# VHH binders against q9p7d3: the designs that were tried, part 46

Target 1, 295 residues: q9p7d3
Amino acid sequence: MSVITQAQEIPTVAANPDFNYEGDPIIIQLCDRDTVFELSRDQLLGLPESILMCLFPRGLLLDYEIQECQLTQRPLIFQTADFDPSLLQYILNYFQMAENRTANDEIALSPPPPSFPGKCGIILLKEDIEFFILPPISPTTNIAIEVSPNDLLKLKQRVAQRLLQQKKIFDCLHLENSTSEGSAEKNLVRMLCYSGFHEDDEWKRRIQEPHRACITSVTLTNLDFSADQGPVSDPEYFPVYHKLLLFWQKPARKCWWDSSTSITYNGIEFATWVRRVWTLELAVLGANTYETAAV
Key: E = the ipSAE of ESMFold2; O = the ipSAE of OpenDDE; V2 = 0.75 times the mean of E and O plus 0.25 times the DockQ between their complexes.

## First folded at step 18 (VHH; framework vhh_7pa5_2)

Design G5 (at its last look DockQ between E and O 0.46; V2 from the best seeds 0.00; counts 0 for: pae E 3.0 > 2)
Fold by ESMFold2, look of step 18:
Structure G5 (fold): chain B 295 residues (1-295), chain A 125 residues (1-125)
Amino acid sequence: as target 1 above (295 residues)
Amino acid sequence: QVQLVESGGGMVQPGGSLRLSCAASGFRFSNYVMSWVRRAPGKGPEWVSTISWEGGSTSYADSVKGRFTISRDNAKNTLYLQMNSLKPEDTALYYCAASYWEYPDYSFPEEYDYWGQGTQVTVSS
């Protein structure tokens, strides 16, 4: 495979993979809103790049900070950017369980093929919603209808509750529409369903951000090599995990507007605009990090 | 049928300017991140520039930064590359490419869903 020449991006959390810290384990405390998480250096570095970007949007010089804390005898504590602690807990638990399985040779249902660069894959799919309520323009005055701050808050709460109830991952893609119009959408769902998702899957975590018109959803799934058996109608088929490797430590995102919902308040119909951002990333456990850019 | 058709290439003296266009059809143009990729003689493909769905976020290779400007017109399904202060090193076949996803970098051809046939740009005195 040829490679297009491009400047390489710097990882969000900078660390020297050659460093060996002798003695007591290095314990890192992350202060995420009102919750403190304790984890090792390896546990932090093992998180998906997209999650590290959420926690440390300006980056983190991890080994520099460790060395400074050792010199000054201070605890290693970092304040994260705004990220829901229940989501972080779900992600940390998932990766810890996966690491335990690979360390104890408890591998997924099917072993990875030799061309896969590690012992198992974990697919991260994340949705970030920001929504907006657009007051209609009065035909008489040609200006937007005035809405009190309290009424606007109630409208936002109603919209949030509707969006939270839309728990099926793929419903927002509207696959029931024209087949030609949704070809990219159908290819995405096909890729994910051949990798371990199901068409009727629900988000494993879906929460409204406190004090914001924002909803965040996360699902982690093991890459299932047995699910990718290939369609009988395509003799040129090759395993879908090859396409997923494009996302290996290189999170990709998809952004679009969705205005499929309106809400009525005091007899007036309000349009709602929903900005959705999906993030897709593949994590590979048991991989040599030297090869992360090889595919 | 998806089509990306580049135009506006040609021969130019050093220091000159060209404006490349890419006409898109057969897909929802506004749902795709658009890029320019070039192949210089004796070199492999090189990423040049990328523009987001809404056109407000752009990025450029260091070799063209300050000289090239990417833009898009979603109403006309057209991508543009304004190339100023052209140098002999800019001589290449320039491709228009579309990605459904916004990637952190575009190191692999497989990250692009659609490619044009390319338009030749030659800068010589």
Scores: ipSAE 0.383, ipTM 0.733, lowest interface PAE 3.0, mean pLDDT 82
Fold by OpenDDE, look of step 18:
Order: structure tokens, then sequence, then C-alpha cells
Structure G5 (fold): chain B 295 residues (1-295), chain A 125 residues (1-125)
């Protein structure tokens, strides 16, 4: 099934940088499923682009909506797309915490990126898993074994449970000592570890999507080049930094298939195909997209 | 050693067609998003086209949209660019490039991990 990833126009949350909100901070209510979140305009705009895309796949004319609501004296309520509220809560809390730390000068990019002195960077790593269960082929009939809908559901649940128990972020990359040091996967891990991740880090949130064979996971971390600073003279430090900057407000994706998973049910082994999509994005607190266009 | 070797370039008249190929070796080809980038004389690099890992998604610069088609054969570790209705402004050195990540835009050279040496395409009467 060719997932025609239609180059969907990156939905943009459009804000007018010149919009001067005089008065009390504008509070936005986000309705995500059955949960209502309250956040300021700046908080909303400060979210990673990848998350905004998930919340507002059709885009959002934020300032326009604000103006309309003010004119009509309607509450400023936005409906989001289907997004797990616990993930959103985690993200919002993290950003709030980071903002508070930054305000207290407790967390600064060390070393501060030349482009964002004194700013706090947050790295978002998201995984989207889709998994498929393939019925085994009968050796006698060469036909796929029929699986009842009920059994299929149970199988999916089992696979989901296994995946949910896989908490370590980098385990899925199957890095072995025999893997070439120059492999893409090793480079990926290295890059992330230089940015503040650890090899044994776990997903901070990992959830199954309702009624779907999908699992979404998210981990946020503060950009910290000091965490894995080998000797200050690591020639790879500079390249890694520059690479990370490519992800600033520009979510990048990596997609691959993981076919190494099988499940046994009633003595029958089922092959499981797992599609993994990683999204990586760097967010910088206090940095408006408008300031970077000049660099 | 990572290698990207472009071929298929040449001289063609306006309105003509060329098919470029890029043979990849030394890395897992299917793990990379592949792109064509061109550089005309006296100009900076220009992104031309990108194809995803399995070929399910393609993107094109507006300047070549409808005329160029990017494709790949992962079994052969080869990237292709079919160029139709060629114009003089298409004259450039065409590079094959590989990216581990898929980016929203490919405007920066740093977004590419590997580069070929390029193949010359000249469109002239």
Amino acid sequence: as target 1 above (295 residues)
Amino acid sequence: QVQLVESGGGMVQPGGSLRLSCAASGFRFSNYVMSWVRRAPGKGPEWVSTISWEGGSTSYADSVKGRFTISRDNAKNTLYLQMNSLKPEDTALYYCAASYWEYPDYSFPEEYDYWGQGTQVTVSS
C-alpha cells in the first residue's frame, strides 16, 4: 500500500508578528478529544511545528481567529485534530518547565549556539509506529490461514502490548558491535547523544492509538552538548551541531520497516511488519521564526 | 567507500530528452532519501527533485515540475531522472545526493550526506 504521503502543504499556524495584543494575555482553549487545554498565544506558537501539524493539519489562522472571537465576543476555542491528550499534556508541561528554567537563567544552551545566544533548545523526538500482522501461509494449501476477526484483534493487542513494553528509544535500531562505525544508525545515535540523549534513554510517553494498530511515542530533551562531550577536541562536535540546526522549526522524518517481530498465537507464528517513522525537531524557546529568516 | 556516480548527461537540443542515472555504492541505498541538485554556470546550487526511501513520495522544483520525473530502483542501487522538454535554462551540472532524513525543504547543502561528482547537461540549439 503506497502510502502516498501527499506532500501535504505544511499546515502553518499563521501569526502576525506585528499583532500587538494590548491588555491581558489571550488565553486559548484547545479542545483535544475530551480534554480542554488552556494556553497563551505565545505558548501555542512556541510548540514544535511537528506538533502543530498534528493538532492543526489544515492550518490555523490564529490571529484571524483571535480577532474574530474578540469581535463576536465568542470564547477562543479551537478544536484540534485527533491527538492523544496525555502526549499534549506532556509536551505542554515540558515547555512550561523549560520556560520557567530559562526565565531563571538556569538552563542555557551550553555552549550557546551562535545563532541563539542565551536561548534554550528543546529537541523533540517522536515515533509513529504502524504494525501489520500477516497470516502464515499454510504449507499444505499455499493459502494464507484464515484468522477470525476476533483472533486478529487479540493478535493486534498482543503486538501492541509488546511494542508498548519496548521503552528504550534506540533498541529498535539494533545496533551491534559489529555494526560499522560509519553506519547511518550509529551516526544517528551519536548525533542524538551529542545533543543530550543517552543510549539507554526511554520514551517518556508511549501510547497506543485508540482502535488503531498504531503507537505514538514522544520524548523531549533539552539541547545539551555537554552531556556526551568527549574531549573538547572531538572533531565531530561541530558537524553534529550544524546538523542539529537543520531541524530547527523544520521537522525531519526517518522512515523504515522493522520486520524482526513475530508473534505466536495458539501455536502459530505470525509475522509482524512494523513501520517506524521518526520525527526530529529542534525548538528554541524565545526564538521567533521571523528572527531566523535573517540568518 | 561511499560513491555516487552520475551518468546520462550530454548535449541535447531544446525540447529534447535525457535520462540521468546515479549508481550508488558503499552505503545502504534504501535508507536514504535521494535527490537531484543542479548547478548552472555562475549560479548557486538548485534543488531539482527528491524521492523518498521507497519511492512513495516525490517532489519537484517548480522549474521542472511536469517535465522531470525522479525514480529509483533500490534493488539496483540506482537513482534516475527522466528529463523531458528540456530548455536552455536546464543547462547545468546535475548532482545526485543522498539524505538520511527527509526534510521539508532541500534548500541547504548540509541536508545532504553524500554527493556525486555530477554529470553535465547542456541544452543548446
Scores: ipSAE 0.765, ipTM 0.906, lowest interface PAE 0.6, mean pLDDT 86
ESMFold2 (binder alone), look of step 18: mean pLDDT 85; pTM 0.868

Design G6 (at its last look DockQ between E and O 0.78; V2 from the best seeds 0.71)
Fold by ESMFold2, look of step 18:
Structure G6 (fold): chain B 295 residues (1-295), chain A 125 residues (1-125)
Amino acid sequence: as target 1 above (295 residues)
Amino acid sequence: QVQLVESGGGMVQPGGSLRLSCAASGFRFSDYVMSWVRRAPGKGPEWVSTITWEGGSTSYADSVKGRFTISRDNAKNTLYLQMNSLKPEDTALYYCAASYWEYPDYSFPEEYDYWGQGTQVTVSS
């Protein structure tokens, strides 16, 4: 089927990623809460689109701002939206390490195939949680129990602590409740485990956002080309990296509700509903931006 | 065995209305983002509209915005497209499609996991 005609979503940070400014290096300062990050134009443009959307939800006209900075001799400094600085630091460090490996031509034991559009793939998986506590029907009155505001706060604190302690990435998918090998949840786990994840992986970062009742988790991993070699005789086998290229600079979201946890307080069991949003994105280092893998 | 079956197409005069339906089976309908994609005679496929898992978010191509309304009934596993103020340019084969993921745009057919066979809509006097 031909490519589907749709208005293209513009990149969050508007710039030509292939531009190289002559002269002194362009240094950008990002103010994220009380933390200042210094990075180059190329480092900013190399971040996953999903992260740029978190930092600049209204977008950023980067090359325009650089030109204004040069004309007015003002510092190139931006205030980000509310995003946890420890998560941003983790992401920046990860990409710097990957850039260093790529720039030094360090080749993994299983280098990417020639059809891969770059030298390194980085998979971003992010989870955003919002949770809710539902009072049960009283066995005595047959109506929902009343819970004091202080008790609600204690219940929310315990739910958050329990969710933070659930560190294994794939436990939330409840694979034991899937009845077939073809279930969407099992297929997702297989795709990621053939890409460089392990079934027992834990979130590399998992935090409760300050002043918001939500939990954010992030893991970055290298795309592992050796894990999915496919049958040698199957001409129709599609290596998993082809599927991951659908996420290249196109972060995809999956949202669902989960009621697999409960909490007991003062002898009463409360159901917990958890709204989860996963974001999956592939970053490709050492490639032209906007190049398709099928060219 | 996954099935997406479109219905409700037909011939309508310009300015008229039609309501398309897509009956889904063989998968957990509520877990999927649902879309309408159309193919006009001699043209490639064109994205029309998308609705998220619980119907909380909808989006439309500029060419149909304000005239078409996408909706879903998760209890009946059915996707709908209400088409009002129809124009001859809306003449096409209309497909329903399902995606496990919500993408920022859907330019690759492989981003959809399941496709229907389509229902024909013809707008002429």
Scores: ipSAE 0.671, ipTM 0.861, lowest interface PAE 1.0, mean pLDDT 83
Fold by OpenDDE, look of step 19:
Formats: C-alpha cells, sequence, structure tokens
Structure G6 (fold): chain B 295 residues (1-295), chain A 125 residues (1-125)
C-alpha cells in the first residue's frame, strides 16, 4: 500500500535518540497547578501524545532541558499547562499498573501481529465538553433578556452539574435513534468495544474545569495484541483491530454538537448548546517514537 | 449507497485556475472530515488538503499552500477545491475522500473511510 505523503510531525515532547544516560533513572518533577508529580524520563515520553499536548502545548525539548538543568545544577522541574491533576494522576497510575503487569507476565504469548511482539497497548479516550447558555429572547421585544452575571454563573454551575452526572460514555451518541446497523456511531461503538470498552462503560474520570464552562473526561483501557483477546471468530475483528493501529501516537479527534438542553431558572427557560470533542489515541508500552519508523 | 463524485477537472495552461467539486451522498456529510488527495502518473497518492466538519479548520500540503483553497457546503453535501496558479506538477487524478476522524496528518489511505473515483487535472502548455 503506497504511503501517502507523511508529514512527520515533531513530537510534542522531543527527545534525543542519542541521549544516553548511565546510572539511575532521571527523575522529573512536573508542576501541575498546585500538585507536583514525579516521573522518570521514560515515563514522561511514554505518555499519550494527546496528554503531552495538553501538558506542553508549546512543546518540550526534554533532553535539552535535562542537559541544561544538569549543567546549571538546577532541579529538573517543568511547569505544565493547566491540566486537572486528578486526571493526570489517573493516567500516570494506569500506565504504572500496566507496566507492572507486563513486567510480571513474562508469558511469551506470541502476539499474532508481528509488529508489536510482547507489547501492551493502551487506548485513551478523552472527551472535552464546552457548553454555552443562550439567553432567552423576549417574544415582545425580540431582544435577549438580560441575565445578571451572578445568575449566569449559577446557570452554568447547574448545567455543569448535570453534565457531571452523565457518566456513561456512549449515551451521548444516541444509538437508539440510528436506523441503520451501519451508522457511523454504531461503527464507532463497535470499534471501541473491540478495544476493550463495554457499551455500558462510564467515564473513569469526569471533572469540571475551573472557571470554565468545560467538562473533561478520560477513560483508559488495555488493548491486548495477543490473539486470545476478542472474538477471533468475528470477521470484523481484524479489520477493526488494524484500524485502531492508526491511532498509535496519533491522536484522532471527533467533534460534534449535541442536542440542546434547556434549563429553567426563576421561571425562565434557557437553551444550552453542548459541543463535544472526543480524542482517541493508542499508546504502546515500551515503544518510543523512534521505533515507529520500523513499522 | 455511499457515493463521492468529483467534477471540474480538465486541461489548463500553467498559471491557470480550476475549481473542483465533490458531491457526496449516502452518508451524513457533515459528520465527516473531507480531504482532497491526488495521484500523479507514476507516483503514489499525495495528500492535498483537508477541511473539518463545519469548515472551522483547513490544512494544506506545502506544495499547494497559498495556491489552493478547500471549502465545503454542508447544505449541498459538496466539497470544493479552488486551484489557482496551477503548475505542471499539479497534473494528477484528484480524489475526494471522507474521514470520520480528524487526524494530525494524513499518511495512510486507511485514514479515509470513503473515496471518490477521481477527476483528472492536466496542466500543460
Amino acid sequence: as target 1 above (295 residues)
Amino acid sequence: QVQLVESGGGMVQPGGSLRLSCAASGFRFSDYVMSWVRRAPGKGPEWVSTITWEGGSTSYADSVKGRFTISRDNAKNTLYLQMNSLKPEDTALYYCAASYWEYPDYSFPEEYDYWGQGTQVTVSS
């Protein structure tokens, strides 16, 4: 299959492939809001690109910074962009657990795909919700009703609370309204289910962003590259599996407007618009950006 | 049945302009990111341009940046490519393609869910 022109995107966190450190692992401190996280160089590089993009939207020359810190005898402290520490903790813990499992399960299960022998994949699904409250228009004046800033804040809080209570991942896709078995949404759910999700799964983390009308949610699952996981008898399994590989270190996005919901405050009905953005990414444990060239 | 039908191709002199159209049917057009991909004789496919679901974001290959403009009309289920300042190197079969997902880059044919049959663009003196 002829490769279409590959724009090699520079990784958000750039490492020097020739960087060789002997001895104890380099420990990095990430300052995220009021929380400090400690992780190794390799752990940082192993995070999903989509997460790294959130943490370092301007990019990070990691090895350069490490060298500079060593030369100047400064601590290895990096400031991240605004990212919820609870989400980051969840992600870090999950990857740590996955690493521990792979280290313990030396079971040489020959993965069917020759491309990732002995490696574990992690699927990341992230949702970003932005919601907007529209002031009602007076039927008499055709002018938007003025809402006090305080009332608007209360309305936003109420909407946020409602969204936070919506925990099921797939409810927002409204699959019940899909008349065809081959709808895009059904195919999406199918693909995700083959990656380890279940139809009734809930977001593992769902938080409101501070001072923003935004909700961020994250869930991680393991993709086993071993032939033993999934309905091997399903002829659609392999095609879906291959499709998932497209997301390796390549976060894909899906954006749509959800149905408007109404909220009533002091007898006035307000319309709410909800924009949803899904990010899907496959991360492979033990595989760094440099190994992708060999696949 | 899903269909993407390209039109607007033809022969033009260097420096000339063409406007390609792609009519989509059989799926929710607004749910897909749309792209143009071209294939020159003896060469592999080359990504040209992409536009997101509502047209809020566009991207171009370096080879066509500043000369080509991608646009869409979701009400008409139509994708467009305005090609200005055409060069002989632009000679290719131009395909319309649809992707459910937006990717950071489009390096693989598998990133596209649907393809058109293509329209021929020939730039020659």
Scores: ipSAE 0.831, ipTM 0.935, lowest interface PAE 0.5, mean pLDDT 87
ESMFold2 (binder alone), look of step 18: mean pLDDT 85; pTM 0.865
OpenDDE, look of step 18: ipSAE 0.816; ipTM 0.926
ESMFold2, look of step 19: ipSAE 0.553; ipTM 0.810
ESMFold2 (binder alone), look of step 19: mean pLDDT 85; pTM 0.865

Design G7 (at its last look DockQ between E and O 0.59; V2 from the best seeds 0.70)
Fold by ESMFold2, look of step 18:
Structure G7 (fold): chain B 295 residues (1-295), chain A 125 residues (1-125)
Amino acid sequence: as target 1 above (295 residues)
Amino acid sequence: QVQLVESGGGMVQPGGSLRLSCAASGFRFSDYVMSWVRRAPGKGPEWVSTISWEGGSTSYADSVKGRFTISRDNAKNTLYLQMNSLKPEDTALYYCAASYWEYPDYSYPEEYDYWGQGTQVTVSS
């Protein structure tokens, strides 16, 4: 298959993969809200591109900043964009444990096939919800009813709690109500289940963002090369991990409005609207750092 | 059965205009990011333009920016490309393509789930 010519997006955190630094280890401090995270250059560069985009939406010239800070002997400190620190901690811990396994040549699952470009894969699935509560139009005034700030806060809290209790990752796709076989939603779930997810999986982290009508959910899982072994009698079978390589360092987004449910408060029904964005990305650990993909 | 059928190609002189259409069937059109990809004679495919699910976000290759306009009508399951100020370099077979996901860039044909058969655009004096 011939590649499509398009200018590839520059990585969010720019660094020379061949560059290294002599002497004492360089410690990078990330200030995320009221939490400081300490990590190495390699730990920062190893995060999924989708997470780096959340932390540094304007980009970061990392090696330039390191060299400038070394000339001035100032600490290397970056303020991130608004990102929940508990989610960042979960992600950092997950990648640290996976790095330790690959550094020791340990793999929790069967070894990857030789055609896989690294030692293991990690699948990131992220959901961003923004929800809206619409007061009904008054039949007397023909304008939206007035809701006190305290009542609006209580409404938002109740809607958020309902959404937080929807812990199963795939329930929002409503697969049991679909009659179309081979629908895009069913194909998505099949791909993920053949790569290490389970149909009843719950979000590993699901939080309400402070001071916003937003919910963020993240699950990381190991790519399971044994989950899609296909029939042994078909030598031309195309394993699902080949499809996942399309997401390697290229976080893909899917955005849609979910069905709304009214909520009743003080005898008044309020419409609720939910906008969902999914982000899917594959991280590959132990990859050949000099291999370039055709573009 | 999924189908993407392009139309509206033809021969035109430099500086002219054409409007391409792509009629979609067999899938839920509004769930897909839609793109135009072109292939000039003797060259590989080149990404031209992409439009989001509801049409609110568009992007263009530098070679066509300011001259081409992508649009979609989800009620009619149709994608459009208005091509103005055409140049001989725009001569190519133009494909309609659909992707369930929005990628930061499209470098692999496999990132699209569905492809049309293409419509020829020829710009010559």
Scores: ipSAE 0.690, ipTM 0.870, lowest interface PAE 0.9, mean pLDDT 84
Fold by OpenDDE, look of step 18:
Structure G7 (fold): chain B 295 residues (1-295), chain A 125 residues (1-125)
Amino acid sequence: as target 1 above (295 residues)
Amino acid sequence: QVQLVESGGGMVQPGGSLRLSCAASGFRFSDYVMSWVRRAPGKGPEWVSTISWEGGSTSYADSVKGRFTISRDNAKNTLYLQMNSLKPEDTALYYCAASYWEYPDYSYPEEYDYWGQGTQVTVSS
């Protein structure tokens, strides 16, 4: 029985573990807002765990649902949680492309990791931004300046627009030449760049959540250790490789506050607090979770 | 130089309490998720507890849940572990460890970027 995430409700009848899924691919319809996506069972299960958690925060007993739908002859339709359809489309397209390339032996991990020979790795980097606007304190009254709801909305929109224009992934880390080489931020960038990112990479998708002071961004890249220095010349290669394996089907998070942003509205400067959450996950095409447990 | 220095260990009777401390230096303490990991004689390392960057989230191993409390003071660069209702099976060397990332589970030593030298906790009658 394939479980995407832990379901809140326990099914009364367990799915048959011996159910044969061979034959014509089972097509699943995902309803995400007003958009319907069609994908196979394998495609759905192949998505990053972090994305699946976003789509199905309450869990999904996929095989159970498939069997139930077949028994009842109802269409196999799932409602997702609120997730931007453009992000989902981007992710699905990317994975589809990667699958096609892999099938044609056009792309593979080079050098292939010992644990996944001939497999294609995809790195998911996601950013969730939540931002807050703080009214300034009046120097005369020592009370926060009142901001009308309309003005607040405009302020939020302005902040959102600014954030949406910040497309470079690593800019928010504010790396300077004076920053210690051993700093956590530099190590992060190094790790990602050794894995296939570039210092000047941009978010492939960056959207504002509807009616929320939130911005979600996603970028996918193929795992490529040759992008910077090869394993022979770089003593950090192996450490980075091992660290990346920690993210295989296990999304890791990094959270921090970015207080360096301010906006001016009608001559008044407003402080903005930005909470950033990065999610990093490694997906390996064609690799089952069972294979990783042995490593 | 990065340092994690554990203290507060000792010998205690079953049912007793200890409070461990870990003093961090040489890195931005608030940038790291902090954990306690213990190693009993003849056993492998066992994850005990983790606390997020600002202390908003905590997690515990089932073996210590309800008895141990992890906390941190970022202003003091210090991690704490309050251990109550101690049992003989809690006897171990307790390590303070730091992780830049928050992981779904902390079962692998590679998930930790920095380690302390450990403090010995012995629970014996």
Scores: ipSAE 0.791, ipTM 0.913, lowest interface PAE 0.5, mean pLDDT 86
ESMFold2 (binder alone), look of step 18: mean pLDDT 86; pTM 0.882

Design G8 (at its last look DockQ between E and O 0.53; V2 from the best seeds 0.00; counts 0 for: pae E 2.1 > 2)
Fold by ESMFold2, look of step 18:
Structure G8 (fold): chain B 295 residues (1-295), chain A 125 residues (1-125)
Amino acid sequence: as target 1 above (295 residues)
Amino acid sequence: QVQLVESGGGMVQPGGSLRLSCAASGFRFSDYVMSWVRRAPGKGPEWVSTISWEGGSTSYADSVKGRFTISRDNAKNTLYLQMNSLKPEDTALYYCAASYWEYPDYSWPEEYDYWGQGTQVTVSS
């Protein structure tokens, strides 16, 4: 079917490909909380769109800002929105290592399929958890039981610790409970495992946000279609491959509520509700950032 | 087996109203973002509207904002499109579509996991 007509979103960090910068690479400093990150223009533009949306939710006209700083002799320093610096460091390190591999050696992975838009694919999976503790309704008053602020803090700490220890990426999908052979959760896990994940993978980074009932997790993995036993030999390979390319520079979200846990405190059972948001994106090294994904 | 069945199309005069329905079966409706896509004669498909999993977030093409309202009833596995102030330009085959993921835009048909067969809407004097 042909392309569906819709208003296109402008990239979060916009750059002008017509500008030519003479001399050494342009170096930018990003201020994220109390941490300063130094990266080149190309490194910034190469970050996944989902991460750029976290850093610059109102967008950034990058080449305009560079030129304004040069004209006014200001330092090239930009303030990001609130984003955990340890996660940003993990992501920057991962992309630096991937660039080093493609620049210095033959690609250790098999060559990509003929229509692949670049040299190497990197899959980003991110989980954002917000959790809530719901006091039970008193049978005597028909009103929620009041909980002291100190007791609520202790409950939140217990719930957070439990969630942090659930490190396996796919456990939250509860695949063992499925009665359907073609469930959406099973199809999602199959797609990711054909693309470079393993069913027992753990989150590479999983942290509690300071001062919030929130947990953020990130895993980056190399796109891998290369093994004789891998996706290429599977008769269902091409549908999975083409679906994965839909995530190229177009991060997608899924959001759901998970209420499979509870916590007991002082003889009282509290329901816990977990809102999960997954973000999935394919980043491609060596491709034009503004090109439409090939599908 | 997965099914999306649209209904409620028909012929109306300019300025009239129609309400489209889409009945879903064979999958967990509440796990899917739902959309309406239309195809006018001789033209490619055009995205019309999208509604989030639980109905809290909606979006519309500029050409229909203020005139169309998307809604869903997860208990009945049904998607709706209320179309008011219809114009001849709204004449099209209207498709119901489901996506497991929420995308920033819906430029590609493959972003939808399931499609209905469509219901015809014709706006003429």
Scores: ipSAE 0.463, ipTM 0.764, lowest interface PAE 2.1, mean pLDDT 81
Fold by OpenDDE, look of step 18:
Structure G8 (fold): chain B 295 residues (1-295), chain A 125 residues (1-125)
Amino acid sequence: as target 1 above (295 residues)
Amino acid sequence: QVQLVESGGGMVQPGGSLRLSCAASGFRFSDYVMSWVRRAPGKGPEWVSTISWEGGSTSYADSVKGRFTISRDNAKNTLYLQMNSLKPEDTALYYCAASYWEYPDYSWPEEYDYWGQGTQVTVSS
């Protein structure tokens, strides 16, 4: 039985573990807001865990639902949690493209990782931003200046727009030449760039969440070690490789506050606090958890 | 130079309590998720507890849940582990460890970027 995430409700009747899914592909309809997506069982299961958790925060007993739908002759439709359809579309398209390329042997890990020979790796980097606007403190009263609800809304909109215009992924890390070479941020960028990112890469999708001071961004890239000199000549090869493997079907998170953002409105400068959460995950096409456990 | 220095270990009777401390230096302590990992004689390492960057989230191994409490003081660059109701099976070398990333589970040594030297905890009658 394929379980995407832990379900809050345990069904009273377990699905048949011996159910044969061979034959015509099982098509699943995902309802995400006002958009319906169609994908196969395998496509759904192949999505990054972090995305599945966003779509199905309460869990999904996929095989159980499939069997139940077949038994009851009801359509195989799932309601997702609130997730921007454009992000989902981007992700689905990317994975579809990657699958097609892999099938044609156009893209593969080069050199192939020992754990996944002939497989294609996809790195998912997601950013969740939550931002807060702080009213300035009056120098005379030492009290925060009152901001009208309308003005606050406008301020939030401006901050959101500014953040949406920040397209470069690594700009928020504020890497300077004076920054220590051994800094965590530099190591992060190095790791990602070693894996297939570029220093000037931009978010492929960056959207504001509806009616929220939140911005969600996603970028996918193929795992690519072509920029390295190979494991023999590059002392960083093995460390980075092993580090990346930690992210396979295990989304890791990094959270920090960014206070460098300010907004000026009507001549008054407002401080903005930005909470950034990065999620990093490695997906390997055609690989399952059972195959990696043996390595 | 990165340093994690554990202290507070010792010998205690079953049912007793200990408080471990880990003093961090040489890196931005607040940028790291902090964990305690222990190794009993003849056994492999066992994850004990993890605390997020600002202490907003904590997690515990089932074996210590309800008995141990992890905390941190970022101003002091210090990690703590309050251990109550200690059992003989808690006897181990306790390591402080730092991770830049927060992982869903901590089962591999590679998930940690920095390690302390450990402090010995012995629970015995």
Scores: ipSAE 0.823, ipTM 0.929, lowest interface PAE 0.5, mean pLDDT 86
ESMFold2 (binder alone), look of step 18: mean pLDDT 84; pTM 0.856

